# Designs tried in a protein design chat: VH-VL binders against q9nrl2r1430to1533. Part 57

Target 1, 104 residues: q9nrl2r1430to1533
Amino acid sequence: GGVHELSAFEQLVVELVRHDDSWPFLKLVSKIQVPDYYDIIKKPIALNIIREKVNKCEYKLASEFIDDIELMFSNCFEYNPRNTSEAKAGTRLQAFFHIQAQKL

## First folded at step 22 (VH-VL)

Design o12
Fold by ESMFold2, fold request of step 24:
Order: sequence, then C-alpha cells, then structure tokens
Structure o12 (fold): chain C 104 residues (1-104), chain A 122 residues (1-122), chain B 107 residues (1-107)
Amino acid sequence: as target 1 above (104 residues)
Amino acid sequence: EVQLVQSGAEVKKPGESLKISCKGSGYTFTDYWIGWVRQMPGKGLEWMGIIYPGDSDTRYSPSFQGQVTISADKSISTAYLQWSSLKASDTAMYFCARQGYDLKGSYYFDYWGQGTLVTVSS
Amino acid sequence: EIVMTQSPATLSVSPGERATLSCRASQSVDSDLAWFQQKPGQAPRLLIYGASTRATGIPARFSGSGSGTEFTLTISSLQPEDFAVYYCQQYNNYPLTFGQGTKVDIK
C-alpha cells in the first residue's frame, strides 16, 4: 500500500535491526565468507535488502513484506541446524517479529 | 545521489599518526560494505580492506593487516582509515568505495570517493 | 591470492577505432569480474560488473565478456573521453585484486 503502510514497514525494519538477535540477518550472506550458502539457499534475503526494497517502495502489499521477512527466517532454519547460535537467534527474532507484525 | 566525500589532502612526517575519513550519503550507510583502495604515485589500484558499518565486520588484505586500522562511526555515516606511524612509502592517493551486491552473494565496488592525497616526507 | 594480468600494458588507438582489452585470472573467478575506468586526477568509475553487465549510465559502446579465467573489455568505437586507464578486478575471493591496468592512449 499507501504512505502509512510504507512508514510501518520502515519502522518494523528499524525494530528488527535494533534487536539483539538480528546479527545473522543484517547483511546478505557473502559467497566469499560462506562458500556453500548459495548451493543450499536459492532465494536469499536479508534485512539490508528488505530495507532497500522498502526505501524503493517495492512492496505493493503488506503480505509481500511479511513474506520476505518470513523467507529470511526460513532460510536461516534451512541452512543452520537447530542447535546453532544462528538458528536460536532466528527463533527469538521471529517471535519478536510475529508480535510486531500484528500491527500491520 | 549516492556520494562518498573524503577528507582533504594531508602532508605528514614519518612517524606521525593519521586518520582520514569517508562520509557516505544518499543511501543507508549501515547496509553496505565500504572499502579502502590505495594508489601509489603512477601505479595501479590495491585493495586494503572493507568494513560493514552495520556490525563492524572488517576484512583486511594480508598486505595491510596490522599496518592500518579500518573503522566506522555509523552515527555520522563515516568510515575511517588510520595509521599509527606513517612511513614515506605511505605516500599515495587513498580512495574509499562502497560495495553493491547481487543475489548470488557477490559484492563489487559501485561508488567511489574523490580520493585523499597523503604525502609523507621528511 | 588470485593474480589478475592485463594486456596490453598500453594500447595506442585513434578515435573511432575498436579497443580490445584483455584480463586473465590465475584461477577461476566465475563471473565475479569488474572493469573500472580511471581518468587522470579522478576516482575510478565502475563500467562493468558480473563480467558482462554494464553499470547504470555506462554507454553501450562498452561491453564485457568472458568467464572463468579470461575476460575482455571492448570499446566498439573509441571516443575522446575514453582515453584513460582501465582496470579489471576480481571479487570472487579475498584478497580482492586488481589487474595492473591498461592505458588507452590517443595515437
């Protein structure tokens, strides 16, 4: 949607970035730093990309924004075993997101 | 729209410290890697290192590891390159540059600062 | 470290002619190859990334090709503003490395 929804998306991204458990999601995973990531994850996404899409008004529906955020968590759980720090951070940040997303 | 503005030219003596700056605007500073590239007089380009200001993740070229410090202050959208003790051989042009990305996880330099000339002589 | 070797070191050409610049990597860099233009007293400017994709605002006379270890930058009809030094740069692995440059001079 409208200007109100875009402002809400922007604010939610700010809240996600500020959360202590955002560290696995801040930037698109580097192929140099994690060489096998792109063999496993075919639809990569991260908070920096989502923020750029919000800034460019690329989300037409709130569901599209929510889908990208959920994809981000799904990628984390697909690549990382459950007991890793990354997966635990993802679980906590996703719970936080679900609470905040009720306002969309 | 994207701009990288570097601090002015420096004339220094060997043994002195120096910190030069690169201020980014027109984009979300914390969402992009920013790097430093040296160009010796009359020579080509050398990658020195990169930093992600959002989390301070920093990677150095082996040639510059321990020789310089790369840092950022995200509150003022500024990256820094710093020497604790300059040598005459540090005389060069220093560029900062931002990295764009593709969805295959590759990062490439897309925008450059204007350069900072550092002259170190006795 | 991946060594990038450019040839020729200097290319002397007349305006309107085709310029062909070569870049070789010491090991495969896939398509993680960029070309930059640098004019005297100026910062480098991104021309090509991904081996063959023109950056925003780059004229169609610039084209890049290649993958793996061998890459080419072609300027199909050289303009007066194209006389500069050109660098290839791989971003497939750390350290990020540049070729030594090809200077394109007016003949």
Scores: ipSAE 0.746, ipTM 0.922, lowest interface PAE 1.0, mean pLDDT 94
Fold by OpenDDE, fold request of step 24:
Structure o12 (fold): chain C 104 residues (1-104), chain A 122 residues (1-122), chain B 107 residues (1-107)
Amino acid sequence: as target 1 above (104 residues)
Amino acid sequence: EVQLVQSGAEVKKPGESLKISCKGSGYTFTDYWIGWVRQMPGKGLEWMGIIYPGDSDTRYSPSFQGQVTISADKSISTAYLQWSSLKASDTAMYFCARQGYDLKGSYYFDYWGQGTLVTVSS
Amino acid sequence: EIVMTQSPATLSVSPGERATLSCRASQSVDSDLAWFQQKPGQAPRLLIYGASTRATGIPARFSGSGSGTEFTLTISSLQPEDFAVYYCQQYNNYPLTFGQGTKVDIK
């Protein structure tokens, strides 16, 4: 257990990170590894960035937090074709998120 | 405050194994790449490799691929650099360093450990 | 690999004077260029990233410029604590590579 109690946002991020389908979303895409990524995606984001924003109390409303999570999935589906492992993982993780977000 | 604290100096003989450590604090350890940089005596800096503790994604410099192993234990916020069989030529200072990032997908070293001196001699 | 070449190898400067350090890349690294300062017995310290952005806590006398293959670190007025070795490093492509360093010492 942590030293501090987790807020609802913190807890949800922890659950997303621990999910088996979080692997495409754990870190910001490297332009070295994916040279054309930033030609397509203009608002990049990942779970590590979202967690940092949570830790810095940058989310004043639940809607702002949800918007960033949805942006993360939107980016995934924009860049990755539907038949890719990334897109499939994103679909499953997003479904999980939608269920958990009802608790916010 | 972000800090990287490395294990102490090592004095070894050729053929011995070694594993040195780098402990991160003041940030979420799993959410940042951490790398190793070699500096031989009186020489410059050499990138060895990086690891993302959150998923253990690891990248090596071709010069160090197969020569060392980079790993991490996220449960204790610690990264490792290890040799199975040291050589005299491995004598050097070894730094760990965290990579920050920009939203254009670039990663740069922003915080460094204090270094671990490894001396290998017969 | 991208080869980073720094010049000069040694730069002798008097306190209060301007220091200009050069870094050249064998191919374009865009603005993915960092400058580090290293003092004897210490770890490198980030000065500049993105070719021209000062890291947090870095004095205004340090500035970086350039893009592509030619880069410059400028210290507008050398302070006693600025005498050190300076490294440039590209992070545009693997493997990440450093310049060989420029030693700034007292004239």
Scores: ipSAE 0.924, ipTM 0.960, lowest interface PAE 0.4, mean pLDDT 97
Fold by OpenDDE, fold request of step 24:
Structure o12 (fold): chain C 104 residues (1-104), chain A 122 residues (1-122), chain B 107 residues (1-107)
Amino acid sequence: as target 1 above (104 residues)
Amino acid sequence: EVQLVQSGAEVKKPGESLKISCKGSGYTFTDYWIGWVRQMPGKGLEWMGIIYPGDSDTRYSPSFQGQVTISADKSISTAYLQWSSLKASDTAMYFCARQGYDLKGSYYFDYWGQGTLVTVSS
Amino acid sequence: EIVMTQSPATLSVSPGERATLSCRASQSVDSDLAWFQQKPGQAPRLLIYGASTRATGIPARFSGSGSGTEFTLTISSLQPEDFAVYYCQQYNNYPLTFGQGTKVDIK
């Protein structure tokens, strides 16, 4: 990977990825693994995609970055019932994100 | 520039163990699936399996399940393919390849290593 | 598994001629079909993904078409560097599977 000074967005993504509850969000959902996912979710996104956008400097405003992160959680809650491990992990990770996002 | 660089050619005897490597660079190694493809001498391509280095999620072809082990060390951006006991029939070229993706949830091989020739003979 | 069948096994063409390669899937793979080019002693190179999208840096003379079970790779005007083996591969379902390849050689 590329070596560069971490921006606030880069650092936050690293923290999200390292969080114990990041596992549902690390990679774009494969339609082979979840055949009905893309019948429901129309704007797929994951931490690997968000990180790539950060690395490509596609976020000019913090609000744009935050919107993508919130979309990621929204997709999770739309697809996964509240009592699933994915939704529970998402709830905890989102709470963590909201705390960290105050530093942006 | 995305690059996959594989370890050098191997000459082994039946029954020996072997672990070959594939180092990725020019991209975030943990954020892309990486797979292994076998090509026996004068033959076509065979998918062996894939691994996501970010969480070690691993998928094998049924033909290779239990025959090889795919792993990754994300700290050095390296994927591995290993055998506990080689057979003469394992003689082949082995390629590693990265999977790109589209936003429809499909993953396709977009970059390939140069290949590692493994020769197993008594 | 999904069986991928390519035809013909060998295609002999002259430089400047059109080359048409076929790939058939035993069941629908939607548009999850890739084409690769492999030259002797080299790794495969991605030409087409999503059945019809050229990979970065691939010349316009290469085009892919088809969906479901029937796919075609077309080289509109064969160049000397295009003589190689071409593989199709489905990535619609596990296990991922390749066709047996079509060798394009000089007539």
Scores: ipSAE 0.927, ipTM 0.960, lowest interface PAE 0.4, mean pLDDT 97
Fold by OpenDDE, look of step 22:
Structure o12 (fold): chain C 104 residues (1-104), chain A 122 residues (1-122), chain B 107 residues (1-107)
Amino acid sequence: as target 1 above (104 residues)
Amino acid sequence: EVQLVQSGAEVKKPGESLKISCKGSGYTFTDYWIGWVRQMPGKGLEWMGIIYPGDSDTRYSPSFQGQVTISADKSISTAYLQWSSLKASDTAMYFCARQGYDLKGSYYFDYWGQGTLVTVSS
Amino acid sequence: EIVMTQSPATLSVSPGERATLSCRASQSVDSDLAWFQQKPGQAPRLLIYGASTRATGIPARFSGSGSGTEFTLTISSLQPEDFAVYYCQQYNNYPLTFGQGTKVDIK
């Protein structure tokens, strides 16, 4: 990936983090607080991890970055029932992401 | 390079308030937990609590709950530990430390500040 | 809370010799166990995390083993700079807790 892609990824992560519905996704779930989480979710990820990967230039393609973001939402919907605040926040944030991702 | 730089030594009297600081650099400050560990003179390490600067999520050890306040100012990449009223028994070295993480939801202290010596005596 | 107990309290070892430090948890902490080294006047330094993973920059002579409730830190050949206090710490459950430390001094 080029410098433009890296900058675009950085900016999009910033926008996602600043979003009101980012709270379920800001950090990796602690297994102390959610003991069964990692029994269910096998590819954990969060915005802090994605940002780290961006900072380390680990994304060579926009599709790779998008896949991680989609994984993040997928994990949320897999673990959280639809009527939970987490799932509802995820739904809104994902919609926002899909709009912003068109700019990539 | 990840660095945690703490504020200087403090000499206080019982009843005084105190706020010490820990500034992080070399990493995204909001994306890692940062904690405080007490070490009384000649004694071992005691976990006090942690804070996630990204959302100010804060967790305390039961032994320190209500005894201190942990906070952070992400705009200047700084975490704080404060007392409203110091006691002689608060005399100790205080370390801040960053928590790294694995992909199994576990967090471990991977980088430490140099420590802040707090001396409380009448 | 999970109580971490280290043994021995003091370990006297000659340079070049093997040092074995023990850490016991009052209940299982899986592999959520870290080892730290602390020298006088310095902050602790992470040696091992996940019970057996050596932290970046840590010499190969340091190794960790164990799971559940019994853990061991081994220094295969003690170097002069290795004389220090070593702490184990569990991060499996709140509150996070440290062992009381093992002092490794020169024999």
Scores: ipSAE 0.885, ipTM 0.946, lowest interface PAE 0.5, mean pLDDT 96
Fold by ESMFold2, fold request of step 24:
Structure o12 (fold): chain C 104 residues (1-104), chain A 122 residues (1-122), chain B 107 residues (1-107)
Amino acid sequence: as target 1 above (104 residues)
Amino acid sequence: EVQLVQSGAEVKKPGESLKISCKGSGYTFTDYWIGWVRQMPGKGLEWMGIIYPGDSDTRYSPSFQGQVTISADKSISTAYLQWSSLKASDTAMYFCARQGYDLKGSYYFDYWGQGTLVTVSS
Amino acid sequence: EIVMTQSPATLSVSPGERATLSCRASQSVDSDLAWFQQKPGQAPRLLIYGASTRATGIPARFSGSGSGTEFTLTISSLQPEDFAVYYCQQYNNYPLTFGQGTKVDIK
């Protein structure tokens, strides 16, 4: 974990945000817009929160960063049935993440 | 640290178009909702709508839907409010404001711009 | 639309005294309630969010309470800089709505 890892985390978040399938993950789910979400998901996370944690140097280990990203996908699969557009986007973005994470 | 700087006062005639701006700095602009709030002379505050600059997700108050356009240019960290044809009743102070969040999915206005006075008179 | 009603419209208090401002929602907003201060010629400033949480940099003399439909902002030991208009605002559902304001004046 040094300064180069933090730059790599920043770059990976940028690549995830740029991906066409990032749309379910860009921002923390709004309680107004999805009223039952917080009845089901108890550990919410999204790319905007992960980026803020990177910016504030809140990740001590690369595993902590990876765990938040994987939690993001796990939440998507828990809330959304597998045949939904959201779950399909999650599957594709997760595969992309696994490829990009090899560069870390 | 977080700052929202709005464009200067405007004096316009009915029927003219107008686009006012709100530039955010000191935070990741694309990661926070930005809203617009109207205050007519001597009156209270009215929510007009919000936009998420990261994906352009936009929500309007029913009172303002079709009356204004809210947009953002994330490359210059700027949100906009625009009218295609101003009315005298559009004379007001217009504020932009950023929304913070909590981990229960609630969003609330935490930082405000200084306001833009728009005067529309014949 | 959730209507937010503030009382009183105007509150006259002396410096050093306590001010109590009320805000009522037409339906439950849980704790999704914010309080703002606005001085003449200035933008609103966030005081309280989540009904009771002070925003960063807000003095301890400001406190909020309530949930559901009834909310209170209390200002203990009013300072000269506290004379302003105060707005409550619900963010539980769209459209987001403000109360009409309570003006706190010097007695």
Scores: ipSAE 0.725, ipTM 0.918, lowest interface PAE 1.0, mean pLDDT 94

Design o12
Fold by ESMFold2, look of step 22:
Structure o12 (fold): chain C 104 residues (1-104), chain A 122 residues (1-122), chain B 107 residues (1-107)
Amino acid sequence: as target 1 above (104 residues)
Amino acid sequence: EVQLVQSGAEVKKPGESLKISCKGSGYTFTDYWIGWVRQMPGKGLEWMGIIYPGDSDTRYSPSFQGQVTISADKSISTAYLQWSSLKASDTAMYFCARQGYDLKGSYYFDYWGQGTLVTVSS
Amino acid sequence: EIVMTQSPATLSVSPGERATLSCRASQSVDSDLAWFQQKPGQAPRLLIYGASTRATGIPARFSGSGSGTEFTLTISSLQPEDFAVYYCQQYNNYPLTFGQGTKVDIK
């Protein structure tokens, strides 16, 4: 999209990053620090990557942006058991995201 | 255009403290690891450690852990390397560098600062 | 830690000729290997990452190959601006480690 639409994607990412439950999603998981992650997760994504894609104007439709954010949560639930701190944070941030996505 | 600008050269005596800086611009500072690399006079490159400014996640080389502190102030897009008590053996060029990433979770240095020469002598 | 060993220490090459630089790791680093160029008084510059991927803006005469423990940087037709020190660096595991460098001199 246009300049206004790019600002909306940027603002949504800022709001997600500022949320207290963003901590599992801020950066791409390090292969050194979590060696088995990339054996399980084949389409990795994180807020830093999504912000870079917004900055490079790689999202042409709001649906593409929403798909990447939903992929981020799906990866969290696939890698982490449901009662982990990571999965609980993902559940709360996803709920927050669904509220904010009405701006799109 | 990604740029890392480091603070100027320092001449110090043993036992003094020092904090040198690396200011990032042209990218989202909080979304990339920043590392520090030492180069002693006439020698090669040594990794000292890295920090993720977005959450302050910090990793040190075992050779430098406890010897230096790596920190960042994300409000001014600046990373720091500091010593509480300099030694003559700390005389070296110090580079900051940003890490890019691939989608297999690997991180590699892609952009470098110009270097800060630190001289520690009597 | 993973020791990176470069050879030769110095490589003398005539302009327009091919230079071949070697880097060996003490254990497998998969393809998590970068090559850097450093000229006197300057910061290093990224040439190659992922063992074989050229960084943006790097001329096609630079190419990298290898995986596991043995890696090569090739400069197919040396230009005057290519005379420098070249470092390999593994990023497969902590601590991140560099080779000791190969100086490419004009013959």
Scores: ipSAE 0.717, ipTM 0.915, lowest interface PAE 1.0, mean pLDDT 94

